Miniprotein binders against q53ft3. Designs and how they scored, part 41

Target 1, 195 residues: q53ft3
Amino acid sequence: MFGCLVAGRLVQTAAQQVAEDKFVFDLPDYESINHVVVFMLGTIPFPEGMGGSVYFSYPDSNGMPVWQLLGFVTNGKPSAIFKISGLKSGEGSQHPFGAMNIVRTPSVAQIGISVELLDSMAQQTPVGNAAVSSVDSFTQFTQKMLDNFYNFASSFAVSQAQMTPSPSEMFIPANVVLKWYENFQRRLAQNPLFW

## First folded at step 5 (miniprotein)

Design mL63
Fold by ESMFold2-Fast, scan of step 5:
Structure mL63 (fold): chain B 195 residues (1-195), chain A 104 residues (1-104)
Amino acid sequence: as target 1 above (195 residues)
Amino acid sequence: SPIQEEFEKLMQEAWEYYLEANELYWEAIELFRKGDKEEALRLFRKAAELYQKAAELFLKAAELAIKNNDPESYKRAIYYAEEAMWYAEIAQEWAELIQKELEK
């Protein structure tokens, strides 16, 4: 249902479902992350009256997760960019993840999405450092991420040359990556928030 | 209290305008993507109007919170007022861009 983007990293589209209404993405090496984009995949809308509350979690000095509300995604606003740099201060917000057996790694941050009633969302206050971006800002950010993905995929193909493949390893021809990049660039130019 | 009830009523009314504006905003994006620039322009303008109306109501809620000496409610209302004003500005920027394009 959801995807998560970080500049310079592969897009994640397979959230871990930890409850009927709760989904989590892991963010390794979170100290290097300044922005994260959360988006709906666009194939299955939220049921009428529902939306997704987006939370950020990192381990505090005692190894306990600190959950902070970043904002929301809804059918009417299916993607959002959040600034998470500066949120690692130990401030927490009220969150619905408290009693869950979520797989935690003290060195890994998480994005959590909780499917909630739209009417209840205005009762919550996102943290002040969660950024709201214009379409232009989102386009520039997404283009930079797409360029990073293409460069990463191309470099990976080169670095894997002459390596012994694992039994489950798949190889993608470089021209397929290029065609995907070109089509994504074209679609991004037409609608920065396509997914 | 009566003031708290008025505050929550303003927040809820503002939120409903905000959600409606969101739907129009993203419909406008999709129409623009499909090349229906005139209809996209109309919806971006309507979205901006609704975002502005939401912001006005959130600001009224903030004023009530100040009168009620409730800094937490004030913070909540101001947060959403700023969000609504931000999106009104974004929608207006889209409308200006499209209008210029239609004018050649």
Scores: ipSAE 0.017, ipTM 0.487, lowest interface PAE 8.9, mean pLDDT 72

Design mL64
Fold by ESMFold2-Fast, scan of step 5:
Structure mL64 (fold): chain B 195 residues (1-195), chain A 104 residues (1-104)
Amino acid sequence: as target 1 above (195 residues)
Amino acid sequence: SPIQEEFEKLMQEAWEYYLEANELYWEAIELFRKGDKEEALRLFRKAAELYQKAAELFLKAAELAIKNNDPESYKYAIKFAELAMDYAERAQYLAEWIQEELEK
């Protein structure tokens, strides 16, 4: 249902479902992360009147999770970019994950998505410094998608080349991916709206 | 296999021409929008040449694939050969149209 993207890392599209209405993405080496993109995959919409509250969690100095509300994802706004750098000094907000025994590795942060009523979400206040404007969000999302696609495609091509290929398997040379990446980057720089 | 290596080389070379042609084609569209018709004409003609070269290489790859009983690789190569030929014809048509505009 959801995807999570960090610049330079493979996109995550398989969230761990920890409850009927709660999904989690793990963020290892989170101290190197400045921004996180959360988006809907576009195949399954939220039920009428529902949306997703997006939370960020990190282990404090005692290993206890500190949850903070970053913002929301809805059918009308299916993607959002959040700045998580600097949030580690906050005390945290009220959150719906409090009673859950979520197994967590020390040094791993998490993005949590809670499916909630839109009316309930409207009454909540996200951490003020997390969200970015929609135009800035779109530009950053595009750049991160470009980087993530290049990394994914290149890694995938290498992995396939190292395996015994099936007769129907198609391989794309890494240098062709690089040329596409350079072309797309140039086009984006000339016209951010071309894609 | 050596036959698979030859197929991959042909596909790679075809892709390089195709991507270069795409670059010139869309740049020509932008130049035409900005009123630089003469430069747009030049780039559409160059794009058509590169698309044609890409199509030839995709077709050679397709022939190699079918001779080696690889229908999936054949389908993939033929799809891009057709796409390259379509763009070559479109680029050629746009070049001719711009040339006629410049001759008025």
Scores: ipSAE 0.000, ipTM 0.080, lowest interface PAE 20.9, mean pLDDT 71

Design mL65
Fold by ESMFold2-Fast, scan of step 5:
Structure mL65 (fold): chain B 195 residues (1-195), chain A 104 residues (1-104)
Amino acid sequence: as target 1 above (195 residues)
Amino acid sequence: SPIQEEFEKLMQEAWEYYLEANELYWEAIELFRKGDKEEALRLFRKAAELYQKAAELFLKAAELAIKNNDPESYKQAILYAEDAMRWAEYAQIYAEEIQLELEK
């Protein structure tokens, strides 16, 4: 099966199976998401000659899903990072009066994975600027994310500690995680290549 | 010793700048979220300046610790300096982004 990771959110490992070869993850409040990581859990490999095509959907002005091909995951490249912040109409925030416009548009996007033949996948071209990474980039992004969290959390610990050189195990409060999430998201939004 | 007393004084001075910078930084974040970009820019710039001053003092403390053959205090001061420099960078990145928004 597959996993889906968004910085600052709990990892999703239980995709909804909507067909024998199709799996979906829901991304609520997707307006705040810049990058999504899709990866194989390592439990069940693809059959020989097969892989997964990764799609992204967002609600259009009528609230209907619009699907776009982001890229692929395979046994040889079991994870990928995708930038989704630019895939809407080129605008992330709502117009100041957008909330007054009664449109049935849910704030839930989806990641879809379709298990397909590698030969079929090779004939497809993902939407530009969507695919950011390979398995190597996933390791780099995950390490960058962990480093950023550690640095932020340690800064919080330093600000709460008296001047003492003794290293200690320190619990990390929930508010520190929330502040890390905001800080990481802003840095990523300001420079998408920061990670 | 005189070296140890000066080390402690530098660490405390640096810490006071760091704490003041922290208050300004998080206030700037709230102002930025509320759309008060001009005031947020002012506070991010001031926070960056104070974080940089904290880092300079932590580095001076580290220099005293290394001369006093105190590797534990040296390591602690360096970690504090690196942390302060990182937060100065965060504040500067926010300020640069806000400056760009105000120019567009």
Scores: ipSAE 0.000, ipTM 0.092, lowest interface PAE 19.6, mean pLDDT 67

Design mL66
Fold by ESMFold2-Fast, scan of step 5:
Structure mL66 (fold): chain B 195 residues (1-195), chain A 104 residues (1-104)
Amino acid sequence: as target 1 above (195 residues)
Amino acid sequence: SPIQEEFEKLMQEAWEYYLEANELYWEAIELFRKGDKEEALRLFRKAAELYQKAAELFLKAAELAIKNNDPESYKWAIEYAEYAMLLAEQAQRFAEFIQDELEK
């Protein structure tokens, strides 16, 4: 039902379902990620009165996941851009006089989507730093995202000639990505800060 | 059981439309890739029509599974109904995109 896009990477649609109403996208090498785009595929709307709360998670120094609310997607606002670079834990900042050098396997960050009642979502407050703050920065980012998305859609359609859908396989119809591109461009032209 | 036989017949008919639509859909993508936009448009429209027919039959099968208190058959039927509906919209949007490009 959902897609996740990071600049310079293939769009993801293979969400791991962790509960009936909860979906997760893995973000490997998350230290290199500045922005993520979360969107609905556009073919099936949320049930009436419902929407999706979007969370960002990364493991803390103890390996426990930390979840931060980034924002929401709804039938009326089916895509959102989030800046996550300021939300990630930095290296070497935990110790006043230096960092404890603990060698650990690199961890994976996650984007989580929780399907919730709109009334419940209205009571929640997203983290302040997640929104893209400047028009120039947002426009540059979104143009790059649109190019990446469109190029992916075209490449995916070409490479998927022999793909046969099965009940357990995850895929994104290239046509839905193209529809999102068109809708996003229309909205961007009307208001660059519509996110 | 008559209701089980009807379910199986609906699933088989739906599946035949689904497979035919798949063949046309991917042929349309290849034609579009090669620059034959008019033929791609025709095949995407035909694929959308066949996917819609498949979806309708899968949904009828799902209804029978519910009546027969068969949750496994219901899951199977509804899953493919979702796939067929998704692919029908995909084919329709691709056709609309190509139609728009041809008119520019």
Scores: ipSAE 0.000, ipTM 0.079, lowest interface PAE 20.7, mean pLDDT 67

Design mSa1
Fold by ESMFold2-Fast, scan of step 5:
Structure mSa1 (fold): chain B 195 residues (1-195), chain A 96 residues (1-96)
Amino acid sequence: as target 1 above (195 residues)
Amino acid sequence: GKIRILVVTTDPELAKRIEEIAREEGVEVEIIYTESPEEAIRIAFQKVLKEGYDGVIVIGVPERYVEFIEKYAKVPVVRVDSPEEAEEAIEELLKK
């Protein structure tokens, strides 16, 4: 249902489902990461009244996860960019992942997504400076356009078994769209003015 | 040359009214009926890239899809979701 992107790395679109309403992405070598983009795939929207709370966790000195709320994704706002640099050794936030305290590899962080009621999400406060609010209007537009294009195109993906020969139809392999999206996101992150 | 507009619709009733107005105004219109908003946008995008159109009118499609066509197909787009909007659609499109 979700995707996770870090500049210079392969996009992740297969979250590990750890509970009925909870999904996790692993972020190896997180100390080298400044920003993470979390977005919804075009396949399944949230049910009415629901959204996703986005959490970040890193291992403390004992390998125990420390969860912090970064922000939210919803049907109306299906993508968000977060700054995670500088979240080392912070206090843990109130979070629904409390029962999932397992020892992890020291350099691997996680993005967690918890599907929650919108009313409940509205009452929560994300950690300071996590959301990227000062992105200029051109960068915001470009990021939304990329997310919309990728989600839209991906929602029409079909397997080869589902295709029938048609001389009038054009087909674009899903992996080509994915590679283009990854390359453009990487270039945008390195230089917002490259376009 | 002659103005050419693509109309993609999930609502045949609204499309019929737009066709009547286009005929009165001498505007060439191609109408495509689809069963879903997603199919409508896929068809509109594909046809605009393959063939030349001066604009697109989409009927019964969410607002978010209008931005997608405008940004990637580089043509003006008008969204219609009511009889009142259908009456003004061609005029609004041509003002863009």
Scores: ipSAE 0.000, ipTM 0.090, lowest interface PAE 16.9, mean pLDDT 69
Fold by OpenDDE base, second read of step 6:
Structure mSa1 (fold): chain B 195 residues (1-195), chain A 96 residues (1-96)
Amino acid sequence: as target 1 above (195 residues)
Amino acid sequence: GKIRILVVTTDPELAKRIEEIAREEGVEVEIIYTESPEEAIRIAFQKVLKEGYDGVIVIGVPERYVEFIEKYAKVPVVRVDSPEEAEEAIEELLKK
């Protein structure tokens, strides 16, 4: 029903079902993780009027699990990105996993998904720093993505004199890529949501 | 262990009759009354996920809704149209 993705790691599609309405993913070496993507697999939708509350658990100074509400996934919003790197020092909130004795391994954090009524979810407040949907975060990501693409593409640049004829290949002039990059940056600066 | 059944109904008279039947059979039942079939299904789904019932009996709800709950529930979901059918459903659950 659910998947979990950390950048640079294999996607997790097999959650541990700890209860009929609760699913858990383990995140080894969680200290190196900045963002987590939680998504529906598309195989089983939520029932009408239901959604998923997404929680993050990390060990406190005493080694006890601290759960925090990150946000929500629904049939209408089947995926979400959460920033977890800044949550390590936060206070725990009320969570549906508190009554469950989930065995934890040191250095392993957990993502918990609780299937709940949408009406109940609306009354809950996620931790403020978990939502990546800030315009600033989007702009930063986009800029990094653009830089990465430009650097990658430019590394393959050759002069016409250096080209070997390959009739089966199509070539794009480097100046076209540069022009696109500059235009995109200009548009992004004017309106981060221009697209 | 004592069998626990969730009963969701749109008919309050049927609910009372089911309670009587359950008492006689020694089955623990939780009865939820709702006027809306859609609400009945929503409540049934939520309760099944949280409370660990052995079965769900739904009265006064179209069959298409039962199929919906069955997709998610690990317990039998039975739709009935009468108290007599409810009694039969309870008896069947007791034989598992």
Scores: ipSAE 0.000, ipTM 0.113, lowest interface PAE 16.2, mean pLDDT 79

Design mSa2
Fold by OpenDDE base, second read of step 6:
Structure mSa2 (fold): chain B 195 residues (1-195), chain A 96 residues (1-96)
Amino acid sequence: as target 1 above (195 residues)
Amino acid sequence: GKIRILVVTTDPELAKRIEEIAREEGVEVEIIYTESPEEAIRIAFQKVLKEGYDGVIVIGVPELVVEFIERYAKVPVVRVDSPEEAEEAIEELLKK
């Protein structure tokens, strides 16, 4: 019913069903995970009037699981991306998984999906900044890519005095790269999906 | 039979251009267009698992989506940065 994807890892399509209405994915080495994508596989839709509340669980300093509501998936919005890297310092919220003895290892976090009434879901408040909007996600990806490129290119910057003659190579002034970067950022700000 | 190519993009203009190119080349294309990377992943997952494509062209999507498609595609996945490169990719796929 559900898929879970971490960047650089295989998609998980076999959630552990811990209850009739509850599914859990294990996330090993969760400390290295920034974002998680949760999506419906398309095989089984939510029943009418129901959706999925998506929770994240990590061990606290005492080794006890701390569950936090990340957001939701529904038939109308069958996929979501969540940022989990900053949640380690968060306080636990009420969660539907509390009564379940889920065996946890200290290095393994969990994504839990609870099938709930849409009306009930509407009353819940996800933790701040966990849910990434589609537009924001693209913006973040683009910005990271731009920053990465700029940093990479800048690392090779040398002054004219430091240049070794290489007649076979073409050189681009660093200010051109900077101008391009600035222009791109401006365009991105105007329309995050311009590219 | 006509070669069938799956195109994954987030740019509607690119999608349109690729469709035009495909038409000119006599290739059937299915375009996944979405403004959401996670939705692109979801749709791609469904499509890539289905047999029937001869290749996948990815253009203008986040690296996360590209990696995902490359991992699960059973057919060649070609990364392109422009419609022109897409045309080249289509031509290359036609030669196989």
Scores: ipSAE 0.388, ipTM 0.719, lowest interface PAE 0.9, mean pLDDT 81
Fold by ESMFold2-Fast, scan of step 5:
Structure mSa2 (fold): chain B 195 residues (1-195), chain A 96 residues (1-96)
Amino acid sequence: as target 1 above (195 residues)
Amino acid sequence: GKIRILVVTTDPELAKRIEEIAREEGVEVEIIYTESPEEAIRIAFQKVLKEGYDGVIVIGVPELVVEFIERYAKVPVVRVDSPEEAEEAIEELLKK
């Protein structure tokens, strides 16, 4: 019924059903994961009045699962993206020295989906650092990220006449960066959550 | 509304002349001074994307920057690198 996607990994479409209304995906090496996308496959819709609450679980220092509500998926909004890096102790605040000296054992986290009444879901508050607070906030964040990337890339644009030969460097046409930005802007305007 | 033009410059004297002409022609001008062509490029893209302008004048940057800003932001852009070009910049921009 559901799929789970992590950037750079194979998509998971076979959730483990652990109860009549509960489904789980395993996330090995979760400490390397920043974002998770949860989506409906589109073949089986939720029953009328129902939706899915999306939870994230990781083992604490005692090996016990810690469950946190990330957000929701519904027939009207069948996919959602969540930032999970900020939910782990020290993950988002680690500096380079910490990473260089840390010997870590890979951990297995889980994404849980609970099929619930829409009225019940409306009464619940997701953790504040897992998802954006609103579509407008997400659009503003995405626009700032796009601006930052394009400005950074464009700051290095040079004509062929100004280039010094360097056989180890890769170059891309500046027009490709421009076309990418235009395409992304168009898609963002159509659906702020497309990425 | 009133025409609004962004001027990004590494040369304060050329920018000042453009500002004087713009005031006489009833055009609103925002001038941003930078230390390098690279900084000018970055600021121009950022400002046009976020705030919107009817046109851009760039001073002390390569020609490639004009092409990028025109295509990216869909605004007319004029490049200036001499006093004579500064005198004609507003008129040239408004003809686009």
Scores: ipSAE 0.000, ipTM 0.074, lowest interface PAE 17.1, mean pLDDT 67

Design mSa3
Fold by ESMFold2-Fast, scan of step 5:
Structure mSa3 (fold): chain B 195 residues (1-195), chain A 96 residues (1-96)
Amino acid sequence: as target 1 above (195 residues)
Amino acid sequence: GKIRILVVTTDPELAKRIEEIAREEGVEVEIIYTESPEEAIRIAFQKVLKEGYDGVIVIGVPERVVEWIELLAKVPVVRVDSPEEAEEAIEELLKK
């Protein structure tokens, strides 16, 4: 139902369902991530009157998850980009000259999607620092992300004649990726903040 | 400032003619060669947003590409498919 994209990484399209209305993507080595794109695959729309609230979670100094609301995706705005750099506390950081030990803490964050009523979503306020303040920078970054995703996905495209049967593998037709790319660019050009 | 035009082409000969005319008229031109109409749309959109251009000329691509680039890049676009069109392309673009 959902996809999650980080520049320079494989796109994730298989979210872990942790409840009837809740889905999670793991983001290993999240301290190297500045932006995350969350999008709907376009195959299954949200039920009438519903949308998705997008959350970001990171482990605190005690290893407990800290969730923050980033924004929303809906049938009308099926993709969104979020800046996650700066959302994590520096608490518990390590350095070589202090009393801190050299034992490394796992650096895995999560993106959570909660299917919620649109009316309920309208009453919620995302964290301010997750939103990009500059429309121009946002548009340019998004354009580069779209280009990177399309080029990456296209580099793995094979014709139907080249495909071997593999019942355990998930396939997304190249035509679907191209249509998503074109639709996204069209929507972005009309309104950089449509998402 | 000086006018900048992006030329996206699958036909190097027509692009060269446009470059000559641009040089004579004092217009700055950047030429990008592409393999397909889809790549032309992608390149034009990417280049226009990353680097400012006052217009785009596309060569050797279908009519639909003009509409897509104009919609996505929000700049005037002119399609060239013949030497005659190449000779008037810069004037037509600036008129828009």
Scores: ipSAE 0.000, ipTM 0.092, lowest interface PAE 16.9, mean pLDDT 66

Design mSb1
Fold by OpenDDE base, second read of step 6:
Structure mSb1 (fold): chain B 195 residues (1-195), chain A 96 residues (1-96)
Amino acid sequence: as target 1 above (195 residues)
Amino acid sequence: GKIRILVVTTDPELAKRIEEIAREEGVEVEIIYTESPMEAIRIAFQKVLEYGYDGVIVIGVPERYVEFIEKYAKVPVVRVDSPEEAEEAIEELLKK
């Protein structure tokens, strides 16, 4: 029903079902993890009127699990990205996994998904810095991509005097690339969704 | 000499029809298939500059790019959307 993805690691598609309505993924070496993607596999949808509350657990200073609400997944929004790196020092909240004695290894964090009524989910407040804004993430990614492209392209720039004739090749002036880059950045700054 | 035409296409079915028409007309065609219109344009430019085709037929590329290709190509570039248009294009190229 659910998948979990950490960058640089194999995707997890086999959650441990700890209850009829609760699923858990283990995250080894969680201290190196910045972001986690939780998504539906598309095999089994949520029942009508239900969704998934996504929780993160890490050991506190006493080694006890601290659970925090990260956000939600639904049939309408079947995937979400969460930042967990900044949560390691946070305080725990009430969570549906508290009554469950889930066997935990000290170096392993957990992602918990609780299947709940949508109406109940609407009353819950995720931790403020866990949800990654789609717009902000897109803007950051786009900027990095643009910079990468510009740096790559400019590394091949040569003056006319340095050019070796190649009749079979087409050449684009470097200033055209720069002009495009500047225009794109301006548009992106005005509206990240201009495209 | 036999007329050589480069056909760059994103539509394999139409490409086959063009090949049949070309055979009937005694024209040699080189058909390049790609799923990307942009790649089709790139290949068309490169091939025309390298091998000296007598004409280029492009399928599945926006009209605005035909003008762009024509600026750099030394040979006629024609966009076609149907077998009938392809036949007309080949006939026109044969007259030049």
Scores: ipSAE 0.000, ipTM 0.122, lowest interface PAE 13.8, mean pLDDT 79
Fold by ESMFold2-Fast, scan of step 5:
Structure mSb1 (fold): chain B 195 residues (1-195), chain A 96 residues (1-96)
Amino acid sequence: as target 1 above (195 residues)
Amino acid sequence: GKIRILVVTTDPELAKRIEEIAREEGVEVEIIYTESPMEAIRIAFQKVLEYGYDGVIVIGVPERYVEFIEKYAKVPVVRVDSPEEAEEAIEELLKK
């Protein structure tokens, strides 16, 4: 149902279901991550009146997860980009020495998605400055365009045995489409704003 | 949840053996039969985009398109062309 994208890493599309209404993506070496994109695959929409609350967790000094609300995804806004670089400094201490009392083990963070009522979500306040709305729309468009183009092109792929001789028609080798898709997705993963 | 694998095949006998092994290992399998290797590739993309799977096994398709499906669908893919490969397919898929 959901996807998770981090610059420089392979996109994740297989969330772990940990409860009937809760899904999780693991983020190893999360301290190297600045932005995370969460999106719906478009395969299964939320039921009417429902949406997804997006959370980020990191291990505290005791190894226990600390969950913070980043934002929301809905049928009307099925993708969002979040800046998490400011959320890695522990328990919200602004003290210059706040980090000296933080021992983190392990170094794996998680993105959690909780399916909730839209009315319930409207009462919640995400942590400050996590959501980036201007990039969200472009990322959604790019991902949807990428999938639609590749799906469309693949629907016309034929083997040599299935081809009718048509010298006036142009054919594109499947490998050319594959190379384009791989290059574009790699660049999107490295920098969602590369275009 | 339970592991779910899509099998797209031009060879029903190899697919049946894979289904048998999956049942023994507690893995859910959906099998799609097709008459064309190219049709198998199209079906694999369509099904993975429309539904979620933990992995895909393709039977009777060119090796180069295994990477194609894996990169596009962001799901592990294993190719099978022989009975010996069918015996190892689920184990190979799960270790990826």
Scores: ipSAE 0.000, ipTM 0.089, lowest interface PAE 15.4, mean pLDDT 68

